# VH-VL binders against Netrin-A (NetA), part 17

Target 1, 267 residues: Netrin-A (NetA), of Drosophila melanogaster (Fruit fly) (q24567r46to312)
Amino acid sequence: EPRACIPDFVNAAYDAPVVASSTCGSSGAQRYCEYQDHERSCHTCDMTDPLRSFPARSLTDLNNSNNVTCWRSEPVTGSGDNVTLTLSLGKKFELTYVILQLCPHAPRPDSMVIYKSTDHGLSWQPFQFFSSQCRRLFGRPARQSTGRHNEHEARCSDVTRPLVSRIAFSTLEGRPSSRDLDSSPVLQDWVTATDIRVVFHRLQRPDPQALLSLEAGGATDLASGKYSVPLANGPAGNNIEANLGGDVATSGSGLHYAISDFSVGGR
Short names: E, the ipSAE of ESMFold2; O, the ipSAE of ESMFold2 at other seeds; V2, 0.75 times the mean of E and O plus 0.25 times the DockQ between their complexes.

## First folded at step 5 (VH-VL; framework fv_iluzanebart)

Design k18 (from k0 with heavy chain G102D G104S S105G)
Fold by ESMFold2-Fast, scan of step 5:
Structure k18 (fold): chain C 267 residues (1-267), chain A 122 residues (1-122), chain B 107 residues (1-107)
Amino acid sequence: as target 1 above (267 residues)
Amino acid sequence: EVQLVQSGAEVKKPGESLKISCKGSGYSFTSYWIGWVRQMPGKGLEWMGIIYPGDSDTRYSPSFQGQVTISADKSISTAYLQWSSLKASDTAMYFCARLDYDSSGYYPFDYWGQGTLVTVSS
Amino acid sequence: EIVMTQSPATLSVSPGERATLSCRASQSVSSDLAWFQQKPGQAPRLLIYGASTRATGIPARFSGSGSGTEFTLTISSLQPEDFAVYYCQQYNNWPYTFGQGTKVDIK
């Protein structure tokens, strides 16, 4: 069980390549919206304009609190449109954490999955699930107990906390063999990866008052539990349609995924 | 711009050794899988194997394991396919290809070399 | 190993007509299916990936459909340059495997 000469953990994601399946402004100028203080504000993104571009490469640069840079996806048009971020570490690392820092005032992810690859992207396996509906969407309990018999299993964590500013996954937390990793080939294999992929599945329901503040001719369908409001500064005909039970259906709403930092602890 | 340039045609006798090459340019050579595809005269395409040049992780198709050696030299951005002892059945066109990727993950090899014709006859 | 089977082996079509090529996987490959075109003396050219997404520069007359085990490539109005051999390839699991090819010949 010797541990002498094991390298120190570092941010393995620093300056690593990240590619996004969707980036705001890639199909010409697009509108995205932010939600703050029961208000909605919309802005333009355009990948041909350096001042209005939000590229994935900013996710693994030096995190500077005085100059927050964000990656933003294209606006989503409803449930079922997945957006992915793929980070290549280049080599096999033993991972201790994966952290996504949310972009300030951006819409928040409701459901997402972190996958890992040990073969440079040829195959992927679930690493961690996050959802407000773990059982409904992923068939997994929201609070899972972990013993030695299932410590190599992906868990599902709740994302419903209103003040969370980051999504954090500690790879060894709650796993019994974490204190004796050298004697657990199963757990050693579990934390090893060459690549990390984040799949955003669903956005959280926007703040109800912010959504309602946009109503100048909106409609509410009490029988269906839905309401529809016109988008401020959107093209004619753009509306947000929301389910009063929590789901939101979008049509030019400006709802999108946005992350300011992607970090991975490894050695 | 991404390019894969392969070595020239080879004419060999059974039992001889051979090493053919595929040079990549216009991209980060160590960050993408590169592979070899065999096409026997008048036949279809067969994956032989792939290599990740950054760490030399190499994967062979089961029918080619032990038949050939795939390697890469990252200092000159070149991948290799090597035989220790050629057979007449190795007569084929050999293509190299780079595995392309986007944010959704890897997808099929989109960048191909021009091919190297290997003829093995007595 | 996932076995890919293409049909027909040869398809004879007149210019301007529609061609439909089939590809079947021995087990589900989800949507991880690509189509390649190969002309004599040339390297294969990627036409479609993800079962239905056209690669950059590929004309709109080429379309792909299917998921799981059954896939189709359709060429809506064959042009003279489309007479070639077409291969399907799964990339759902290693080893990646090609079908045996469908040769599209002029009638």
Scores: ipSAE 0.000, ipTM 0.514, lowest interface PAE 11.7, mean pLDDT 81

Design k21
Fold by ESMFold2-Fast, scan of step 5:
Structure k21 (fold): chain C 267 residues (1-267), chain A 123 residues (1-123), chain B 107 residues (1-107)
Amino acid sequence: as target 1 above (267 residues)
Amino acid sequence: EVQLVQSGAEVKKPGESLKISCKGSGYSFTSYWIGWVRQMPGKGLEWMGIIYPGDSDTRYSPSFQGQVTISADKSISTAYLQWSSLKASDTAMYFCARLDYGSGSDYYPFDYWGQGTLVTVSS
Amino acid sequence: EIVMTQSPATLSVSPGERATLSCRASQSVSSNLAWFQQKPGQAPRLLIYGASTRATGIPARFSGSGSGTEFTLTISSLQPEDFAVYYCQQYNNWPYTFGQGTKVDIK
């Protein structure tokens, strides 16, 4: 046809390598737990056993609802246990979305940040923040609008909505020049990335009834702590310190991060 | 396991061209930054530049921009450092090194090093 | 670029004694600092990364501390094989930069 052919956006993450800073069962057999309907269900993970392994490479394979595969982090043992997933796209892509599908029945993240790199991991800049405590943890308002002069600023989204099955970020949503991306160098730079890094900072507190059941069977270590949340594009000392007011780390709780799919729309 | 093997020592005259190599094995060559470090006789280490073999994205230290060319051949897992015209001041030991970037806490600079290539430039 | 300054240039220590090496950055590098050991005729060897984390296979007598702009490498009981030049390197910003080195000699 006489009209120019525009490339379609595809899942740029498909078959892309993903590295996790923590994977359940990497240090020998470990116990993780899921919480559903006030009940606690615990299982064993072991990276030496293919039937009990939950590797990060499964995050970028084909998403099959009849055969859900999950990556799982090691169980959290205290405050300040950040867990990261780094996805390498291999080349520069213009990104339209980043989506993380939560594992069924897994504990939900309370606070996390998506970072991007345009130089294959040499430097990182924040892309999107998610938290129930945007101001306290990241120094950002929970409701933020962008004008023409600040279109490539990362925003912070509230995660307090119930029944969240996925974490979704649309790169151009709410940005004034999005209708004319081709003529906006600022937005073209904003959406361009070679790598995506997801940093999980805290988990949501489990049901009080389930937590009481766990305390009867194991030790409770309620670490009242402060942790630093790094700002990726700031000097290394530019951190935000926060209390674990919204979550609790309990020894033997089996709380962990678990994701079934990591998809990125790009071209 | 992971190894970086560099080409042998070179003795050259000023004005000659030279291309030295660094062959990676035991890992995915196209998935890691690999770069070059210069050490002049009796001096410390200087970062020259790096290349990402997967897409040939190349970055130079400001003092080496335009002085050398860094390249890579994915088909043989080999990185190169090249001079179009050598000077006596290029006499040095040249190391290649792989940069490991894990997921945050696993990130290391220069996790694996080649054995070095001695380049001597004299008339 | 970030300038890394090491002191002293040469440190003379008797075997079994504690050695303390300093590294200063011209601007904050957070904890993104590594320490390398280089023996004559050899490639550098990673000792410490993240300012305080020992690399695999590195003896417990080596420890790192510090953050921001001031960093220290400590060898708690110097062994004969520890005679070498030690370099600090920041990896907070590209270009990555090395200090000029501290030579650890026998007293």
Scores: ipSAE 0.308, ipTM 0.666, lowest interface PAE 4.0, mean pLDDT 81

Design k22 (at its last look DockQ between E and O 0.31; V2 from the best seeds 0.00; counts 0 for: pae O 9.6 > 2)
Fold by ESMFold2 at other seeds, look of step 6:
Structure k22 (fold): chain C 267 residues (1-267), chain A 123 residues (1-123), chain B 107 residues (1-107)
Amino acid sequence: as target 1 above (267 residues)
Amino acid sequence: EVQLVQSGAEVKKPGESLKISCKGSGYSFTSYWIGWVRQMPGKGLEWMGIIYPGDSDTRYSPSFQGQVTISADKSISTAYLQWSSLKASDTAMYFCARLDYYGSGSYYPFDYWGQGTLVTVSS
Amino acid sequence: EIVMTQSPATLSVSPGERATLSCRASQSVSSDLAWFQQKPGQAPRLLIYGASTRATGIPARFSGSGSGTEFTLTISSLQPEDFAVYYCQQYNNWPYTFGQGTKVDIK
């Protein structure tokens, strides 16, 4: 007997091509550092050594909690460019979630934007903002009410509270027409994408005690600034340039972005 | 090695049809936008349109909408630019170019170009 | 459609000198700006993308700057092979558009 079926959502990112704007060790051996509690540990990445390589393919491969694979960016510097990940889904999907899983002990992002494209990367629109300073950096409240007139707009969330190992965006949460998506052309367009781009703007500050351990361990050039790189470009079309108190110097900190899984629920 | 190889020069009369080609090799043809740029004699460059061969999504610049047809045959990794009825004003050099979809940052510049196809339309 | 305006139309420069080319957009294109070089009978060659990033294999004498609506290409010490037409192109929004070109000519 035939059953009425609701189409299943799948991880549309599985085995999808991902391009990173930087990958640790791509220009020779580099040092990267992890921060846990009050402790810092540093290691070497090198793309010529399979055991020390952290390529973008690790973001969308088959993984599990017993065999975590990581992509790692090059260590960030003060006035460097933002780090980006671009995921090509290959066709239009209706998306329900986008999730980034941090690698174990990875430095945590503070400010980032998820963009989407419906034209295979020709144009991009904001999908979700994350920041501890949503209003200042992105001109958006951290808790925004959504009605039918703006249910197709990106919102901003504070990723720093509570402390989490994953960064998650639910595309339909809090949007009135989501209860009857099939009857809402606006939300059908809102959830439709061919590509996802993540732009990382800022990292959270390291634990002050871990910075003291770093100085005792022979690295003394860390600055008391709040961010690893200045925000040179904001979300598309905003051209926000913001440095809280000026540029920060983070040489020798080994701070970088490290993500183990880039998951996208879609159909 | 990424290569875009275009069909040879064409000499046609007004009113004739024409289909010129651009064959891509050394990359996954269905995963990149590919498009056409016109350069009239002594003039600058202008985008005509682009196609994503994976799903045939096709976009035209407004001045070329309805004037040409852009298509692709993914089985032979080839993009096409087609006129149903040529005009003398279609005399130009035509380039194909690929958008580097996997570029760093927020940028996708056209980094690979075909050698150009000269189309001459005269009676 | 975003209009790109280049100046000057022609720039006469002696070999070894500095050349400065300007490009203005009718609306902000952020940093989605590329510079191309084209020599007679050849396809355009990408020089700069992202307003300031040199493409692979482009000599260090080429540098780009700017964001928003105003952009500059600088050639710090012009070589004989650099005499060509230079185009800026925005890729912020489709249709992507070129400036009309700046011819860099021998003085």
Scores: ipSAE 0.006, ipTM 0.559, lowest interface PAE 9.6, mean pLDDT 80
Fold by ESMFold2-Fast, scan of step 5:
Structure k22 (fold): chain C 267 residues (1-267), chain A 123 residues (1-123), chain B 107 residues (1-107)
Amino acid sequence: as target 1 above (267 residues)
Amino acid sequence: EVQLVQSGAEVKKPGESLKISCKGSGYSFTSYWIGWVRQMPGKGLEWMGIIYPGDSDTRYSPSFQGQVTISADKSISTAYLQWSSLKASDTAMYFCARLDYYGSGSYYPFDYWGQGTLVTVSS
Amino acid sequence: EIVMTQSPATLSVSPGERATLSCRASQSVSSDLAWFQQKPGQAPRLLIYGASTRATGIPARFSGSGSGTEFTLTISSLQPEDFAVYYCQQYNNWPYTFGQGTKVDIK
């Protein structure tokens, strides 16, 4: 007969398994690029080399600011499948937040969706959308009003500027019944999940000045909006090619998705 | 090494109860769905149901709902399939299989199978 | 429930010849389709998942294609060890469902 104990909220993602649909260097050595201070810096990834590997398993370990580890997707070629991260919580949790810390100097996502599952991955429901083009890409308004009639629906957050350092989603923010969650079966169902899936749809356009940062032997074609540089340690005749004003990721630009931490608040 | 080891063959009479087992090893037993598949003599494969051992969430195929019970014991990494009253039509090979996932927007289909348990029900 | 239909029911092919097996879903299963091989007295073995991705350790002669409702498994140069029954399975919606199988005999 003791009183019921209410668990504290914890990082439900800590030490939880994360599976990525794409990881840099999984198909042999690959090249990815980072963009900082109007400059582009490219590096090699190789999953067979621990010093050049960026696996998803590092996303749910202890986040250390003195030793930031990142997961990186394979370079995006502009036409291909979406990149996905799936996190298994292992049991049903009431979720309060989902936070993705962006990898420093990595390209920023433009459009992505967070899905949730309540049946250990057998089915998925939208939880939150993020996009600079909410209506065009997802058919959802950028500024959605919330009342009791729609408090159990996924919203779309406008991405009108580069994401600063993280993507954050608060599950109960702006929902009327959040003040009395225990009395709202609809909202209890909304926040309950066993798994979280992040689907990356599109990368933000790189800074044009960084794309104009030429390395030795580089060429710029302003009429076509392209620029290319030879790879120093690549196969003979291999060049990096990029679109100067492109709205989507382009082959040869080294654009990729990269996250340093994946955390989920729950109980 | 991931392995699923099933209990031995059974010969039963109609009306008897039966519980067969599937023991998982080499992985986190509570982190993957385990399912049961029936194969009648000379016929194809059919899903009976699945269980997530971590919380005992159980899903049955409509044709098997109420006919069998699927359960799991986390302490010994074992899943079970049981009948309260066997029928001659339950004569079949029963396989257990583990579901996996790989983050591609869908679950990886079941990659690891048990060796099968032959159940013969005759009067 | 999604119904999976395989054709032909039986296929007889000489060693070294190409074998093509078909699988049709009663409604779209996207690319959530797997192919399994089963030899007499054995458990099924995963060959292909995601309609076209070869499972670890599966020989390159096995390939899968298709999306939506029409899927194909191709064995480019059939070997004696490929004598088996082949099943397709959708995992797009529960309950997961198998086709009735295609028996491949090597002449």
Scores: ipSAE 0.391, ipTM 0.672, lowest interface PAE 2.8, mean pLDDT 81
Fold by ESMFold2, look of step 6:
Structure k22 (fold): chain C 267 residues (1-267), chain A 123 residues (1-123), chain B 107 residues (1-107)
Amino acid sequence: as target 1 above (267 residues)
Amino acid sequence: EVQLVQSGAEVKKPGESLKISCKGSGYSFTSYWIGWVRQMPGKGLEWMGIIYPGDSDTRYSPSFQGQVTISADKSISTAYLQWSSLKASDTAMYFCARLDYYGSGSYYPFDYWGQGTLVTVSS
Amino acid sequence: EIVMTQSPATLSVSPGERATLSCRASQSVSSDLAWFQQKPGQAPRLLIYGASTRATGIPARFSGSGSGTEFTLTISSLQPEDFAVYYCQQYNNWPYTFGQGTKVDIK
């Protein structure tokens, strides 16, 4: 008997509305900072100037590798609400992936949660957790075995190990019934969403051990600014603040989230 | 400028049908939930139901399920509240309101309400 | 359905004094709690969302606090323009529900 063909998934996020809870320069000109060539450099954002604006629609516009466009949040402090991105797909999609692409020189998020809605934002459930501290922050192990009893549950992944500029969630990876999705109402419901919300909790600090492991073979990556100079103070939550003492580098000031692409595979 | 403009006041008798309207402008009508809130004379506010005009997903509060019909015509950016047979207890002020994205631990409201439609049902 | 209970039903407060309104949920609504003000003949006006965040244009004398099942709206220095009925609303789970209201009379 002929095998059923499943249409290829497309980027369901293309041209979809996205709302950011925080955008650099939305309340007037602001300063933001990034690391480049092991040095911190700071710039100005202003939503009234197209050359210095980093709006949320950069997340779902068609990207060009010759001209990367970015959304940037306001600089993160310890006293505000978490930064969020909310993407409306407009209808129910069956999702296969959610990907966030970091901007060049952007600090990597350390801890974040992807939520989904199936009712156009009336209610939200966890879809994926990312953290270097999955157990401490989210009460979940960093790599959870998946069987039939929990294949519809959000897992937590440690995104701080790979030296990559993207954060990726595969909705069906490692879930036993995914081989025969058409026969699994549980996983069909699991992959269905009308909206995706990303909540950022903490920015990643550079790992000196990772820099050491790349010394012999990673000189090009260091010159390109793939790594940041270590900050003197570790984050306790979704905040970054410079040490007040004179003995440490000014750290954390002007750090923010910066994402160039928010992609969602769906049908 | 976001606006919700409701149809005018109605005076009706029990058993008659009625359809009142709420026209949205200044935003993408199909991209937001819009709903109806009842306020009986001298009483508080009650959500009746909501509709997502983009795909007509409609949700009712249990007390109103089967008692009214909520619909939308996206071609004219208008939501409706309809009774097939009015009762005297339907005498109330009815507001339409546009909802925003909300969920557990995160709510970003836009506070946009219609001006209200007074419905009076009496013998 | 989550029942929202407000107290007191009516407050009489002199201008310049502090008013404290309470709202209790029959089950946890986390921080998904809003406060509305309604003056006679008008649609409700959003004051507070997320239990404690002031909406755009709301004066600093209005503040909200609480989480879970117990919530408070405080008006730190009551003004004559604050005469109104105040409603809490949970938006944690559908159906969304309002409290029965607290009427604030200015002496």
Scores: ipSAE 0.124, ipTM 0.615, lowest interface PAE 6.8, mean pLDDT 79
ESMFold2 (binder alone), look of step 6: mean pLDDT 90; pTM 0.910

Design k30 (from k0 with heavy chain S28R S31D S56Y)
Fold by ESMFold2-Fast, scan of step 5:
Structure k30 (fold): chain C 267 residues (1-267), chain A 122 residues (1-122), chain B 107 residues (1-107)
Amino acid sequence: as target 1 above (267 residues)
Amino acid sequence: EVQLVQSGAEVKKPGESLKISCKGSGYRFTDYWIGWVRQMPGKGLEWMGIIYPGDYDTRYSPSFQGQVTISADKSISTAYLQWSSLKASDTAMYFCARLDYGSGSYYPFDYWGQGTLVTVSS
Amino acid sequence: EIVMTQSPATLSVSPGERATLSCRASQSVSSDLAWFQQKPGQAPRLLIYGASTRATGIPARFSGSGSGTEFTLTISSLQPEDFAVYYCQQYNNWPYTFGQGTKVDIK
């Protein structure tokens, strides 16, 4: 009886390799900012300094609430900047959940996609979409019901909810054949993966008052709808120019993606 | 130091079998995909297929499925590309390449072998 | 399969000039695009991956940009050793596919 001998689900991501396409301080010291209660706090990251480094390997370490460690991306500078986390499980697992715990006081992702691979990263297929604009950005409804005709399809979840400290995806939730998984080749295939890839597409804009505080030493041109902020690593007088209505939240604001834990339930 | 070292040039007649090799060194061979790329004289690059030595999972480009066999031997960190019966149209330079996405660097096809020239003529 | 189209087929430039090479994907490949340089008789050399990230040891004069379906490789001040064929390659979906190549020739 294979079913009676199959172990319960474990955190398949524990001690698994994670590769980030962007890590704060990997190309020299950089500045990132955190936002809490309409206030900002900016800090330095530097991958050559162990005390100021925020590597991706911290994402699959032991989950300890008394000692929170974070991975941080480089500060994002414009539209179209995607940041990717790739987790290699090493072998095929049946997955029950994928959870990303947000780093405390970090900017929240507005839009992101979880992909899965069943062939060790050779090809990727969508597993779950998350966005405040599911229809506009991904062409998917924000609240989709699942029937037998579409139970193997990726859905899109709304991320605008207040008090969210994590991004969670339950692979079988709402799928009609989930209670009889062993009899559903379609769902068996759906939950099987060797690798998980998270692609961050867009950050949520912080509170306008907190963002305005980042313009210390900067200049605002209301006629052009732009502002400039002194570039931390640039020559004296160099500034980052940003659009007030379009990309002001990303240019020179220290906004970045930050995750404290990457967990995957599997067997 | 990461290296991919390929076998030497081959001169064959149509109908003969051939097996060329690509030996990896300086890294854990079983943790990376190894792919094969064909370049016909004066032409561009074409992916033929790829193998994951850790579990021998093998994928072929549609145009090469059934034309060649890709294999690997973990014990000697070597990947192979094999023909059961060569054709004159198989005359080309063949490269092997490594895909790195799990080692802390996301460098797709970052290391390449020097190439094996295969000439098939009567 | 995703079709990669490069333009121009041949680009004639003088040393010290800027060279701009284009690559178009038949469907979105996100930022999963690499650029390779190949000199006669040699294996391809990775220049850029992730559309814009320069590979280790690659000179700063090489830069990549673009996302989705339109990509550009720029060589800011062409050196004699840069005369070669350049290929773009998508690795967003298998089968991975190369463009046809752009030959950069001396003027």
Scores: ipSAE 0.000, ipTM 0.486, lowest interface PAE 13.1, mean pLDDT 80

Design k6 (from i2 with heavy chain S105D)
Fold by ESMFold2-Fast, scan of step 5:
Parts: C-alpha cells; sequence; structure tokens
Structure k6 (fold): chain C 267 residues (1-267), chain A 122 residues (1-122), chain B 107 residues (1-107)
C-alpha cells in the first residue's frame, strides 16, 4: 500500500555532511547528459564555476520546489566502478526511513545498495538492496518476507519501474516487532545508525531512440548482448556502449548518477 | 589544509600523571575518528585506541584497555591521551592520526601528527 | 586480534633495482590493507590503501597487490629516498594491527 506520510519526528540528515566518491566537474570541465523519452540534453559541469557545480553538500540543505539543486556524479567511463554517497549523522539515531529524490530527467539507477554503520564508518552492513536483477547481482529474491527469526535481515526491492522519481526505504516496514520496538534489542540494533552509505552499482539503460537521435549507424554484438552508438557532437571515437539487457558501459554518453535530496527520518 | 599538531616532548618520573594533545585543523573535527599509535624506541607501530569526537565513542586495543584514557574537546578541536600513573615502559613516541572514510574510498589513517616523545625515567 | 607478519625483516637492495616486500595476515582481511613508509624521526606516510590503490602524491614506482591473507608491496626502481622502514596494516577488523616492519637498506 502506498503511503502519503512517512512517520518521523525529525529529518536527521538536515545540514549533515555528505561526501561523494565522484562529483561532476571535480577533475576539470566535463559533459553530462539528461535523457527524457526520445531526446538527449547535454550540459557542462565544472566545480570551479558556481553556476555549473553540483556538490553533494546540497543534498541535505532545505528543500525548495522553486529552486531544485542536484548532486551529479562524474560521467560513467565504464562498468564495474561504484559511486558512493556517505552521509554522517554525527551521533546514533533510530531511523524510520531513508529517501533519495532523483534529479529530474537524470539517468535512473538500476542497481544500488544502502549500507548503515553504527560505529561512524568503521564497519558497514547492508540495510537495503535495490535492483532489476536482485538474484543475479545480490543473491536475494526480489520479494522476500521477514519473520521474528530474521527481522534484522536486509531485503532486495525490485526497481523495474521506469518512471520512479525517488528511492524510498522504510526501515521497520514488514518487521513483526515494529510495534514494540523498545522491547526488541534485535530491531533496535537494526534501525540504529550513525552513518548511511549509498552505493550506486549500475544505471538503467536510456531509451535507444534518445541515444540514436541525430546519429547514424551503430555496432551491435548479438553474441555479447552489446550495442555501440557514436555520440552526436562528441569527439571522434566517443561512443555509447550498452548491454542489450540494460547494463551500460560508456566513454562519452554523459550518463551519470544524480540526486536532488537525501533525507533520513530519525530520533 | 588538513593538519594534526601534537604537544611537545615530555620527561616524567614513574607514578606521575600525563596528558598529551593532538589539535586538528582544516576539517570538521567532530566528523572523523582520531587514533593514537605508540612506537617504543627501536620498535614498530601499535594501535592504542580511537575516538570519534562528535559523540566521544571510544575504542581501545585490548592491550591498552585500562592503561590509558582517550578523550576529546570539541570546542578546541583537540584529542587527548592520558595516563593516571606512568611506568618506565610507557617511554615511547606517540602519534595521532585521522581516519578518512568519508570520501567513498576507505582510507585507514591518512593524516598523521608529528609525534610526541614521552620519556619516563627515575 | 589479527597478527600481521612481514618478510623479510631486512631487505638489502641497490639503487635502481626492484624491491618486493611481503605481508601475511593470520586471517582474511579482504583488501583492507595499507602500506606505510617511515623514515627516522618522521611520522608514517601512507603509500597504499585497499591493497593496491596508491595514495595521493605517491610515485608510480610503488605498487601493491594481494587480497585475503597474502600481500605484496613492490618498488619497481628503488630511489635513494626510498630507503626506509615499511609497515603493512590491516583495517578490516578492530583492533587495527601493524606488521613488525621491513627495513629497506642500501646493499
Amino acid sequence: as target 1 above (267 residues)
Amino acid sequence: EVQLVQSGAEVKKPGESLKISCKGSGYSFTSYWIGWVRQMPGKGLEWMGIIYPGDSDTRYSPSFQGQVTISADKSISTAYLQWSSLKASDTAMYFCARLDYGSGDYYPFDYWGQGTLVTVSS
Amino acid sequence: EIVMTQSPATLSVSPGERATLSCRASQSVSSNLAWFQQKPGQAPRLLIYGASTRATGIPARFSGSGSGTEFTLTISSLQPEDFAVYYCQQYNNWPYTFGQGTKVDIK
């Protein structure tokens, strides 16, 4: 069931420091692209230019619908490299939710994991998995239930919906002891965190028509399940490579991770 | 510029108390673990313990539990290592170091103080 | 606690030659292993973390490899400033532990 309200007494992430492993324009001016239906729109990012900077610190500031700010990762140069956001709460909180608002028109994550730490980053444990391939990538079923014997176990959520605008995780949902949290040391430990780390593993493949817009010809390798399309207005040799099944590897597509808000409910 | 500056050398007698310091600058002091490392003369490095200044969460290596106290003062961005009663075996160089895990690349301890030499002799 | 053992205790190498240092953990530390360089009178300097990632500003001649329990630090063409003591450190489990050190001396 959809919920209009998320139970919480405070946004524990407000004004909290967020560190990104990758930020667009941190190694000099870079090109990033947004994909909407059948069109691609590309722009320049540069961390030395305040008008073209997309820093992680904007993720935990006050949200204003009239002035949306985004963090953007560096454009993906290949597959296998992860991008991380680490949010430090500063002290132990009991968490009720973790929410990431996706930046408008940005490429969507296909696979990601939320980790938590209870010791200010010395150790990390899975909190929630998200993927279109839960079994293949994480060895977990797309739909699993927790009982009293395993209510401290991380689950995997299916992200096959192409119009998702946010990634939301309710820490207590579906856990039997949630109504009696103060009497469950196991569940208190489960929801307690000092830090949250989001690890992005893979991007959703953009609409093929957007990739082919104003471009002629491409290479498709049916045996490997890949295709390659030259980028319009890109340097000679810049191509977008992708697996036919949704995995993307690129050297000039402008594909990147982008988040507009990072919220954590806690007490 | 991230910097850790330690207090000066100390010469003490067995049984005396001592508190040495490590002042952080150029970063958010309350957002990073700070640790203490002992190096006895002519020997290798040993972790003593670590503290998170933001909430004073403190962890000791088993061999140092109960032998020293680690603390921090957030108002002056300073971490401390303290002995209630020094022994001759405490003669060593003591280093402080900052853990940088927030960059997405997990570093153990990449910023070190210059060291404080403590000599305990009768 | 995890015991880190380095070998050899002392390595004698001529300038320009390759130096290879070994580090063994008593149990798996994944890739959570760092290498430090220490010169007399100085604080340790981070060279490698994550078993194989060079720290910022560290020359390309330094490389690390390994995972689990067996790790190696290689200096491909030893320079005069590289004569120092080298320590490996695991940061997989608290307490963090150092090896006893390998002293790299001129031959």
Scores: ipSAE 0.392, ipTM 0.717, lowest interface PAE 3.1, mean pLDDT 82

